VH-VL binders against Uncharacterized protein At4g14100. Designs and how they scored, part 9

Target 1, 181 residues: Uncharacterized protein At4g14100, of Arabidopsis thaliana (Mouse-ear cress) (q67yc9)
Amino acid sequence: DEPVPTPWPHQFHALMFMNYSGDLSMIDLWYDWTNGRNFNIIQEQLGGITYDLEWNNGTSFFYTLDESKSCRSGQLEVGILRPNWLDGAKYLGQQNVSGFLCNVWEKVDFIWYYEDVETKRPVQWIFYTGREAHIMTYEVGAVLEDEKWQAPVYCFNKEKKSLSTKGALSEFKGYKEKAAL

## First folded at step 17 (VH-VL; from u5 with light chain Y91R K92S)

Design v2
Fold by OpenDDE, last read:
Structure v2 (fold): chain C 181 residues (1-181), chain A 125 residues (1-125), chain B 107 residues (1-107)
Amino acid sequence: as target 1 above (181 residues)
Amino acid sequence: QVQLVQSGAEVKKPGASVKLSCKASGYTFTEYYINWVRQAPGKGLEWIARINPSGGHTYYNEKFKGRATLTADKSTSTAYMQLSSLRSEDTAVYFCARDLKYGRWFGSPGAFDIWGQGTTVTVSS
Amino acid sequence: DIVMTQSPSSLSASVGDRVTITCQASQSVYSYVAWYQQKPGKAPKALIYGASTLQSGVPDRFTGSGSGTDFTLTISSLQPEDFADYFCQQRSNWPYTFGGGTKVEIK
């Protein structure tokens, strides 16, 4: 039988190095299936920090904490990725990538997923968009303090609806649909 | 409203340089890439380059490398493109256009959803 | 560079007609295709992204389909305001490239 991807731990912390055609960023990822929440803290190279907060009820917040106090929120049809979201992915065999022997799975039109054969840790995610995620750290069982999961108050201000917030975060629907395939 | 407003028409001699501006408003300037696309008279669209206004990272079409320079000023929400060593073939309408840069890891396939009105650059002797 | 071959280069149609425009990529671009409408003297307007997703505010008479190398933009019932130029774009590989365009003219 072909190997299957290791389901994500119900809780983990990962630092990811992202490369998109040389545009670099670091993502501080907190996955918390137990509490139904997911958090991406994005540091762009020599740029700002943006926060992508996702709840399992489908609500997402995309905001900054700087002087701009920007926030977009949206309701998605589905919640956070389930631990076994890679089930059904096509096994492509083993490859040595970035010095790691990996099992490789593919979800067509979405992702090549590289998992270390020995440790079962994710090593690299290559998205069909050209974005490459390098998993720098992977800490199973790590949980972010509840106080740090709070979206800022201005995210809940109904009066500050700009035209840019109409249909806000609809761009996040695509990846979920593709991930579920 | 969300919009990109570009600088006015330019007339240049061959060998000269031109610097175009693109001012963004109605949205968070740093959430989107700014792309530059040109359209020669009666011709199709040609992608030139992209800038991330947040950190200033740029990515160029090889065709324009060394001749096009993108910059962005976050304080004024303005993107700039300088094109040097102008030639007659550079005569075109130049557009700035935004597209999303973040789509939760994967990124949205997206489109250039907001465009400037275009700037006509005429290169003639 | 990926070549997007768009066809036809021009077509004549009447209000109410079904219009189909195709774009063929020189290699697979998966679903990373956008479609634009451009009217004279104006900037392009996004219609479709991700090959088949309708841009916000765009009438649903516009539909996109396809994956891999073959893509189609369909206008189910042509309206007077739809006479314009249309362009496909691949967003899979750098540099992004556009189709040659299709001019939809009134018959």
Scores: ipSAE 0.886, ipTM 0.942, lowest interface PAE 0.4, mean pLDDT 94
Fold by OpenDDE, last read:
Order: structure tokens, then sequence, then C-alpha cells
Structure v2 (fold): chain C 181 residues (1-181), chain A 125 residues (1-125), chain B 107 residues (1-107)
């Protein structure tokens, strides 16, 4: 029988190095299925920090905490990735990636997933967008304190509604998360 | 209002360089990529390059690599494209256009949702 | 580079007509396809993104469909303001590439 992907722990923290055609970033990923939330904190190379906050009820926030105080929010029909979101993924065999022997699965239109054969830890994620994530750390059971999961107040400020925010909202509604289905 | 306003028309000789500007307003400049696209007379659209105004990272169409240079000034929310070694074939309307950096799980399925009005560049001897 | 073959290059239609424009990608671009409308002397305007999602402010008479290599833009009932050029774009692979365009003219 073909190996099956290891379901995600209900809570974990991962530090990722992301390469998008040379556009580099470091990402703190906080996955918290228990509390129905996911957080991507994205440090762009020589740039700013973007916060991608996702809730299982479909609400998402993209914001910065710098002087720009930018925020985009949207309501999606789907929530965060389920622990077993890789179910049904196509097994592609084993590959040696970055010195790790990995099982490789493809979730069509979303990701190529590389998992260490021995430790069952994720090693690399290649998104269909072309982004290549290298999992630098993987800490099962790690939880971000509740206070840090709150979008800033200006994300909820009606006076700061801009055309760009409205546009972003409509775009959020159109996002497809096939892997979460 | 969210908009991109581009610099005026340019007339250049072959071999010369041109630098176009694209000023953003009505949104946070660093939150979106700026793309450059051109359209030759009676022709389709051709993507040239993209810049991330946040860090300054650029990605070029190989066709223009070495001739096109993208820059961005965060202080003025202005993107620039310099095109060198101009040829008659470079005669076109040049557009700047923004697109989102991130969607769910780093996807960006969004279109170029805001465009500049275009800048006509004419290269003739 | 991914080639987006757009068809037809031009068509004539009347107000109220159903109009269909297609784009075929030389390889799979998944759902990373956008559609644009362009009027003479103007910049393109986004209509559809993600192959099937309507851009904000765009009338729902515009619909996008398809995945992989075959994509379609449909105008259910052509309006006077819809006479324009239309372009598809793939955003799956670098460099981004556009279709050749379709001119929708008044019959």
Amino acid sequence: as target 1 above (181 residues)
Amino acid sequence: QVQLVQSGAEVKKPGASVKLSCKASGYTFTEYYINWVRQAPGKGLEWIARINPSGGHTYYNEKFKGRATLTADKSTSTAYMQLSSLRSEDTAVYFCARDLKYGRWFGSPGAFDIWGQGTTVTVSS
Amino acid sequence: DIVMTQSPSSLSASVGDRVTITCQASQSVYSYVAWYQQKPGKAPKALIYGASTLQSGVPDRFTGSGSGTDFTLTISSLQPEDFADYFCQQRSNWPYTFGGGTKVEIK
C-alpha cells in the first residue's frame, strides 16, 4: 500500500523560508485547529511584515502593524486547512530533498508536499503558485498566546474603508482552497 | 480613489533610454506588486516585469532582461521602469498595473485590478 | 513560455446576443486565468480572476469558466457598452502571458 500523508497536529509552529522566483521571505506559521485559527506572519526580504490571519469561520485578515496600518479583510466560504487536508492526495513516490528522504504527494491545484520518511515531518512545500517553502522548524504542540491572534482595531474601523479594501474583500470571496475541501 | 497615474508620452531615438513613472495613490503602495505591461500598435499585451515595492525585489521577462530596470520609491509611492537600448519594436503604450501579493496559502489568483492610463513611447530615427 | 491561444480574433454581435470567447493554454495553468476588457485608448479593465470569479463592480452578465487548458468568457446578453477588446491572461507561470485578444464589434 502507498503511504498516506501524516495528518497535521492540531497545534504546531513552523518557521519557513519561502522562495518565490527569488522573492524571499521568512514565515512564522502558527496552526491551531483546536481554536480554529491559522496565522502566517510574513517577513519580506528587506521589506515589511505582513500578517495573514485566518479563522475557521471563513474570516481572513491581511494587515500590517507599521505606520501604514493597512488592512484587508474578507469572508470566505471555507475555513482553515483541516488536519487531514492532504487526504486523497496523489502519491508521487520518494525523493531526496535537501538531504532528506521524503514521501511526495500532490494535492492538485494547490501543493506538492514533501514529508520526511523517517520522522514524518514536513520538509518542503511547493505551491502551485510557484512558491517554494522550506520548513526550517517544526514544533508540534506549540501555541501562540491568545493575545497575538487579534487583528488590529483599524481592521474593524468603518471609517478606514477604502476602495482597495472593498476590492480585496471581493477577491477574498473568490479564493478557492481546494486542499481544504 | 485608488489609481495609478503614469508619466507623459515619450519620443526617443533608437539606442536611447527612457524612464517611465507610475504614481500610486488611494492604497498602501507596498501591499501590492507593480507590473509593467506594454501594447504595441494593433498588437496584444506583453508582460515586461514585476516589482515588489516593499523590499524592491524584481522579476523580469527574459525577453527584457538586461534592458528593463524596475525601481520603486516608497516615499513617493512611485514605481519606475527604465528601458534602455531602445528599438523601433519598443514603440508601444506602456502600462503599469497592480496585483495582490498574497491570497490564502500564498496564492494570488487576483487579476491586475488597477491600471495606469498608459504611456506612449515612440522610438523612431 | 505558455501560449494563450484566444479565439476568435474578432466577432460581430448585436445587443442582447450571447457572446463566447475562448482561450486555450499550451499547458495547464490550473485556474490562474484572468480576463480583461479594453476600450479604445483606455487601459485594460479586469473582469474575471481565478478563471471564474467576477471582479468587483463587474456586471454578472460576464462569466468565466474552465480549468487546466481550456477557458471561456461568456457575456450572456451583450450590452452597448460591451463592444470592446477582450484579453485572457495566464498567471500560472512566468512570464505571465496574454491571449491575442478578441474584438467584439457591433453587427
Scores: ipSAE 0.811, ipTM 0.905, lowest interface PAE 0.5, mean pLDDT 92
Fold by OpenDDE, look of step 18:
Structure v2 (fold): chain C 181 residues (1-181), chain A 125 residues (1-125), chain B 107 residues (1-107)
Amino acid sequence: as target 1 above (181 residues)
Amino acid sequence: QVQLVQSGAEVKKPGASVKLSCKASGYTFTEYYINWVRQAPGKGLEWIARINPSGGHTYYNEKFKGRATLTADKSTSTAYMQLSSLRSEDTAVYFCARDLKYGRWFGSPGAFDIWGQGTTVTVSS
Amino acid sequence: DIVMTQSPSSLSASVGDRVTITCQASQSVYSYVAWYQQKPGKAPKALIYGASTLQSGVPDRFTGSGSGTDFTLTISSLQPEDFADYFCQQRSNWPYTFGGGTKVEIK
């Protein structure tokens, strides 16, 4: 039998190094299936911090906490990745990646997923977008305190010029198919 | 409301340099990449390069490496493209266009959804 | 570079007609294809992204389909304002590349 991907823990924290054609970022990922939420805190190299807050009810926020107080919010028909989102992925065999022997799976049109054979930890994610995520830390069971999951008040102020709901909705629509894979 | 406004037409001689500007308004400048695309008269579109205004990271089409230089000023929400060693073949309308950086699960961003009005660059002796 | 072969280069149609434009990529670009409309003297306007997702504000008579190497833009019922040039774009590999364009003219 071919190996199957390890379902995600219901709660975990990961620090990722992201490479997108040389555009580098550090991503602080908080996955919380139990409470139906996912958080990507993205530090761009020599740039700012973007907060990508996702809820399993389909609500999403992209915002900053700097002077711009920028926020885009939208409602999707899909939620966050389920723990077993890799079910049905095509097994591609084993590869040595970053010094780790990994099982490799492909979700068509979405991701190549590399998992350490021994520890079953994710090692690398290569998105079809070209983004390469290197999993730097992986802490099972880690939970971000509830207060940190709150989008800023200006995300809810439609009178704010920098807030865009329409734009966010249109931008997120294309992700539905990917989420359904 | 959301728009990119480019600088005016340029006429240059071969070998000269040109610096075009693209001012963003109506949105957070750092949330999107700025791409530069050109279109020669009666021809198709050619992608030149991209800049991340947040940190200043740039990525170039190999065809333009060494000649094109992208910069961005966050304080004025303005992107710039300098093209040096101009040739007659560089005669074209040059567009700036924004491109969303992030999406759910790092999925594919949308198309170039906002474009500048274009800047005509004419290179002639 | 990935070559996007767009066809036809031009077509004549009448209001109400169904119009189909195709792009073939020299290699798989998955679903990372965008379509643009361009009118004379204007910048391109985004119509479709992700091969099949309608850009905000674009009428639903525009539809995109395809994956891998073969992509199609369809206008179900051509309107007067739809006479323009159309371009496909792949966004899978660097450098981004565009199709050669299709001019939709009045018959």
Scores: ipSAE 0.829, ipTM 0.914, lowest interface PAE 0.5, mean pLDDT 92
Fold by OpenDDE, look of step 21:
Structure v2 (fold): chain C 181 residues (1-181), chain A 125 residues (1-125), chain B 107 residues (1-107)
Amino acid sequence: as target 1 above (181 residues)
Amino acid sequence: QVQLVQSGAEVKKPGASVKLSCKASGYTFTEYYINWVRQAPGKGLEWIARINPSGGHTYYNEKFKGRATLTADKSTSTAYMQLSSLRSEDTAVYFCARDLKYGRWFGSPGAFDIWGQGTTVTVSS
Amino acid sequence: DIVMTQSPSSLSASVGDRVTITCQASQSVYSYVAWYQQKPGKAPKALIYGASTLQSGVPDRFTGSGSGTDFTLTISSLQPEDFADYFCQQRSNWPYTFGGGTKVEIK
């Protein structure tokens, strides 16, 4: 039988190095299925920090904590990625990636997922958009303090739906809906 | 309102350089890439380059072989494109356009949703 | 570079007509295609992204479809304001590339 992707732990922390055609960022990923929330803290190279906060009830925020006090928010009818979101992915075999022997799966039109054969840790995510995520750390069971999951107050002072946020969230919704079929 | 306002028309001689500006307003400048696209008279659109205003990262179409230089000033929310060694073939309307930087990882990239009004650059002897 | 072959280069149509424009990519670009409308002397306006997602504020008479290499923009019932140039764009690979354009003119 072909190997199947390891379901995500219900809670984990990961640091990722993201390369998008040379546009580099470090992503602090907090996945918390138990509490229905997901957090990406994105440090751009020589740039600012963007916070991508997602709730399983469909609420999402993109914001900064700098003087700009920028915030985009939206409401989706879908939640965060479920632990077994890779179910049904096509197995592509094994490859050596960054010195790790990995099982490789493909979600068509979305992602190639590389998982270390021995430890079952994610090693690399290659998105069809060209973004390449290198998992630098993977800490199962790690939890971020509840108070750090709060969007800033200025996220609630404006209209919830911006045009840009709507577009981005719409694409995500479409993916999740497609994956559920 | 969200908009990109570009500098005025330019007339240049071959071999000269031109620097165009694109001022953003109505949104957070650093949340979007700024792309530059040109359109020769009666022709299609050609992507030139992209800049991340946050850190200044740039990515260029190799076709321009370093002739294009993108910069951005966060303090004024203004993006710039300098094009050197101008040729007659560079005669075109040059557009700046924003591109959403952050979205869901699995989502498709959006479109260039906001464009400047364009700047006409004429290169002639 | 990925070549986006757009067709037709021009077409004549009447108000109320169904208009179809196609783009064929030289290789798979998945669903990462955008469509733009451009009127004379104006900047392009985004219509569709992700091959089939309608840009906010765009009338639903515009529809995008396709995946992989073949994409279609359809105007179900052409309106007077729809006479313009239309362009497809692939956003799968660098450099981003556009189709050659389609001029939709009044018959």
Scores: ipSAE 0.805, ipTM 0.913, lowest interface PAE 0.6, mean pLDDT 92

Design v2
Fold by ESMFold2, fold request of step 22:
Structure v2 (fold): chain C 181 residues (1-181), chain A 125 residues (1-125), chain B 107 residues (1-107)
Amino acid sequence: as target 1 above (181 residues)
Amino acid sequence: QVQLVQSGAEVKKPGASVKLSCKASGYTFTEYYINWVRQAPGKGLEWIARINPSGGHTYYNEKFKGRATLTADKSTSTAYMQLSSLRSEDTAVYFCARDLKYGRWFGSPGAFDIWGQGTTVTVSS
Amino acid sequence: DIVMTQSPSSLSASVGDRVTITCQASQSVYSYVAWYQQKPGKAPKALIYGASTLQSGVPDRFTGSGSGTDFTLTISSLQPEDFADYFCQQRSNWPYTFGGGTKVEIK
């Protein structure tokens, strides 16, 4: 029978190495379904850090903690990924990736998802934009301290830094239509 | 007010180099990529290259690799493109344009939402 | 390079007309197509991204559709300010490439 993708743990941390055509980054992902929140902390190679903080009510923040004190915020139509977001994904068979035998699924217009057959851990995510993320660590049950989920005060200036759910705030169509809902 | 302001027109001889500037204002310079696009007289648009101003990573259209060099100066929020070994075929209007680096789960690419006014480069003997 | 073949190269229309412009990619670009409007002597202006999502501030008479290789920009009721050149762009793979353009002019 066709394998079933493992639902995401309700709380985990992952360290990811991401390659976008040679533009490299390291990403700390904190997933917290229990508290309805998701955090991607993006360190660019020889560059700055972007904080992507997402809430299940659709509130979205992209900010820096450097001297620029930049924040882009807005309200999205859908919340964070549900633990079973791979339900209905198209199974593509097995493939060896970096020495891991993986089951591979596709969520159209979002992601190709590689899961280790033996351990059921994610190994690689390839986004439809061409970004390739390698899962370097995967810590089931890890929890980020509550105070670290607080967006800085400059994210709350509606006159300058509000985001539209249309226009410059882009989401994968597969995220909105197939993964988050 | 968000804008990209480009340097003035250039007239060059074949074999010379040109360095164009693109000054960003009204937004956080490192939050967006800067792309360079050209348009020959009466012709369509041609993408040249992109720079990530945060760390300086560049990606070039193979057609221009070896002749185009992109740089960015974070302290002045200014991107630059140098094009060397100019030929008459390089006569065009050169635009800089930005696109957002990140959306949720790193994002689906949007359009180039803000463009500079363009810089005319004329290469003639 | 992904070739974007845009049709027609030009058309004449009247205010109030419905206009359709097509763009065909030489291979699948999924939904990563943007559309731009360009007036003489000006930089392009973004209209649509992700094949069908309106850029902020763009009137809803502009609609985009398609996925894979075939894409359409539709203007449901032309206004005087809509007479311009229009370009598609794929954003799926390097290098980013544009269609050859469509000139929309007044009858």
Scores: ipSAE 0.834, ipTM 0.903, lowest interface PAE 0.7, mean pLDDT 90
Fold by OpenDDE, look of step 17:
Structure v2 (fold): chain C 181 residues (1-181), chain A 125 residues (1-125), chain B 107 residues (1-107)
Amino acid sequence: as target 1 above (181 residues)
Amino acid sequence: QVQLVQSGAEVKKPGASVKLSCKASGYTFTEYYINWVRQAPGKGLEWIARINPSGGHTYYNEKFKGRATLTADKSTSTAYMQLSSLRSEDTAVYFCARDLKYGRWFGSPGAFDIWGQGTTVTVSS
Amino acid sequence: DIVMTQSPSSLSASVGDRVTITCQASQSVYSYVAWYQQKPGKAPKALIYGASTLQSGVPDRFTGSGSGTDFTLTISSLQPEDFADYFCQQRSNWPYTFGGGTKVEIK
C-alpha cells in the first residue's frame, strides 16, 4: 500500500520560510482546528508584517498593526484547512529534499506536499502558485493565547476608510473548488 | 476609489532613458505587487517586471534585465519604472497594474485587477 | 516562455450572441489563467482569474473554463458594451505571458 499523508495535528505551531520567486518572507503559522481558527503572521523581507487571521466559519481578517492600521475583512466561502485536507492526494514517491527523505504527494492544481518519511513532519510545501514554503519549526500541540486571536478594533469600525466593508477580500474567493476542499 | 494614476506621455530619442511613475490610492500600497506591462501599437501585452512595494523586492522579465529598474516609494504610494537605452521598439503604452500578494493557502492565482491609465512612450530619432 | 495561442484573432457578432474565445498554452499552466477586456485607449480590465473565477463587479454573462493547456472565455449573451479586445494571461510561469488578443466586433 502506498503511504498516506499524515493528518495535521488539531493544534500546532510552525515557522515557515516562504520563497516566491525570490520574494522572501517568514510566516508564523498557528493552526488551531479545535477552536476553528488559523493565523498566518507574515514578515516580509525588509518589509512589514501582515496578519492573516482565518476562522473556520469563513470570517477572515487581513490587517497590519502599524500606523496605517490597515484592515480588510470579509466572509469567505472557505474556512481553514481541515486536518485531513490531503486525503486523496496522489502519491508521487520518495524524494530527498533539503537533506530529508520525503514522501511526496500532489493535490493537482494546489500543492506538492513533502513529508519526512521517518518523523512524518512536513518539510516543504510547493504551491502551484509558485510559492515554496520550507518548514523551519513544527511544534505539535502548541497553541497561541486566546487574546492574540483578536483582530484589532479598527477592523470592526465601519466608519474607517478601508477595504474592510466593501468588496473586501473578494479576490480571496474561488479557493474551495481549486483545492477540492 | 482604488486607482493607479500614471505620469504623462514621454517622447525620447534612441539611447535615452525614461522614468515613469504610478501613484496608488484608495488601498494599502504595500498589500499588492505592482507590475509593469507594455503594449506596442496594435500589438499585445508584454509583462516587464514586478515590484513588492513593502520591501522593494523586484523580479524582471529577462528581456528587460539591465534596462528596466523598478522602485517604489511607500511614503507617497508611488511606483516607478526606469527604462534605459531606449530604442524604437520600446515605443508603446506602458501600464502599471496591481497584483494581489496574498491569498488563502498562500497565494491566489489572481489577476491584475487595477490598472493605471497607461503612459505613452514614443522613441524616435 | 509559455506561449498563449489565442483564437480567433477577431470575430464578428451581434448583440445577444454567444461568443467563445479560446487560449491554448504551450505547456500546462494549471488553472492559473486570467482574462482581460480592453477597450480602445483604455487599460485592460480583469474579467476572470484562476481560469474560472469571476472578478468582482464583472457580469456573470462572462464565464471562464479550462485547465492545463486549453482555456475558454464565454460571453453567454453579448451586450453592446462587450465589443472590445480580449486577452488571456497565464500566471503559472515567469515571465507572465498574454495571448495575442481577440477583437470582438459588431456584425
Scores: ipSAE 0.859, ipTM 0.934, lowest interface PAE 0.5, mean pLDDT 93
Fold by OpenDDE, fold request of step 22:
Structure v2 (fold): chain C 181 residues (1-181), chain A 125 residues (1-125), chain B 107 residues (1-107)
Amino acid sequence: as target 1 above (181 residues)
Amino acid sequence: QVQLVQSGAEVKKPGASVKLSCKASGYTFTEYYINWVRQAPGKGLEWIARINPSGGHTYYNEKFKGRATLTADKSTSTAYMQLSSLRSEDTAVYFCARDLKYGRWFGSPGAFDIWGQGTTVTVSS
Amino acid sequence: DIVMTQSPSSLSASVGDRVTITCQASQSVYSYVAWYQQKPGKAPKALIYGASTLQSGVPDRFTGSGSGTDFTLTISSLQPEDFADYFCQQRSNWPYTFGGGTKVEIK
């Protein structure tokens, strides 16, 4: 029988090194299925920090905390990835990747997922966009403090010029559907 | 309103260099990439390079590598492109255009959704 | 580089006509295709992204479809303001590349 992807823990923290054609970033991923929320905190190389906050009810925020105080928000039709989102992925076999022996699965039009054969930890995620995420740390059971999950107040200020309108995050749609294929 | 405003037309001799500007307004400058695209008379569109205004990372079409230089000034929300060693084939309208840096789960977000009005660069003896 | 072969290079149509433009990629670009409209002396305007998602403010008579290598832009009922040049773009691989363009002219 072919190996199956390990479902995501209901709660975990991962630090990722992202490479997009040399455009580098560090990403703090906080996955919290239990509380229905997901957080990508993106530190760009020699740049700023961007926050991608997702709630399972479809509410999403994409914002900065710097002087610009920018915030784009939207209501999406889908929530966060379910723990077993990799179900149905096509097994591609084993590969040595970055010094790790990995099982490799593909979700067409979304991701190649590399999982360490021995530890069952994610090693690398290659997105169809060409973005490569190297999983630097993987801490099962780790949870970010509740206070850290709050979008800034200006995300809720409709009179703020920088506040996004409904549909402003339309380009964020579709990933869950792709992941479910 | 969201817009990109480019500098005026340029006329240059072969071998010279030109520096074009693209000023952004109406949005957070660092949230988007700035791309440069050119269009020769009666021809299609050609992507030149991209800059991330946040950190300054650049990525070039190999065709222009070593000859095009992108920079960005966050304080003025202005992107620049310098093109050196100009030749007649560089005669074109040059556009700056923005696109998103990130989509959720790192999809390719959107398109070049905002364009500058274009800058005509003419290279002739 | 990925080559985007766009067809036809030009077409003549009347107001109310259904217009179809195709773009074929030399290799799979998944769903990362955008479509643009360009009028004389103007910058391109985004119509579609992600192969099938309508850009904000664009009339719904414009539709995009396709995945992998074959993509289509359709104008269900051509309007007077739709006579222009149209370009596809792949956004999957660097360098980004565009189709050769399609001129939609009035018959």
Scores: ipSAE 0.871, ipTM 0.938, lowest interface PAE 0.5, mean pLDDT 94
Fold by OpenDDE, fold request of step 22:
Structure v2 (fold): chain C 181 residues (1-181), chain A 125 residues (1-125), chain B 107 residues (1-107)
Amino acid sequence: as target 1 above (181 residues)
Amino acid sequence: QVQLVQSGAEVKKPGASVKLSCKASGYTFTEYYINWVRQAPGKGLEWIARINPSGGHTYYNEKFKGRATLTADKSTSTAYMQLSSLRSEDTAVYFCARDLKYGRWFGSPGAFDIWGQGTTVTVSS
Amino acid sequence: DIVMTQSPSSLSASVGDRVTITCQASQSVYSYVAWYQQKPGKAPKALIYGASTLQSGVPDRFTGSGSGTDFTLTISSLQPEDFADYFCQQRSNWPYTFGGGTKVEIK
């Protein structure tokens, strides 16, 4: 029988190095299926920090904590990735990637997923968008304190909301649906 | 009002350089890529390059490497494109356009959703 | 570079007509195709992204379909304001490339 992807732990912490055609970033990922929330803290190379706070009810906040106090928020049709979101992915065999022997799965039009054969840890994610994520750390069971899961107060201002709901968030809806299939 | 406002028309001689500006307003400047696209008279669209205003990372069409230079000023929310060694074939309307940078790390940029009004660059002897 | 072959280069139609424009990619671009409308003297306007998703604020008479190499933009019932140029774009590979355009003219 072909191997199947290891479902994500209900809670884990990961640091990722993201490469998008040379545009580099570090992502601090907190996945918390138990509490229905996901957090990406993104440090761009020589740039700013962006906070991507996602709730399983489809609510998302995209904000900065710098002087700009920027925030976008919106409602998506799909929540966070389920632990078994890779179910049905096509097995492509084993490959040695970055010094790791990996099982490789493809979710068509979305991702090539590389998992270490021995440890079952994710090693690399290559998205059809051209983004390449390198999993630097993977800590199962790690949970971010509840107090850290709160969007700043300015995210709840009416003026900010009206600006946030126009344009960019709607463009993400289609891709989110694909990820949920 | 989300918008990109570009600088005025330019007339240049062959071999000269031109620097165009694109001022963003109505949104967080660093949250989107700024792309440059040109359109020769009666022709289609050609993508030139992209800049990440947050850190300044640039990505160029190989056709324009070494000749096009993108910069961005976060303090004024303004992107710039300098094109050197101008040729008659560079005569075109030049557009700046934004697309999603932060559509979540696995998201794809949907489209160029906001465009500048365009800047006409004429290169003639 | 990926070549986007757009067809037809021009067409004449009347208000109320169904209009179909196609783009063929030289290789698979998955679903990463956008469509734009451009009126004379104006910048392009996004209509469709992800091959089939309607851009916010765009009338639902515009529909996009296709995956891989073959893509279609359809206007179900042409309106007076729809006479314009239309362009497809692949967003799968660098550099991004556009189709040659289609001029939709009044018959």
Scores: ipSAE 0.800, ipTM 0.914, lowest interface PAE 0.5, mean pLDDT 93

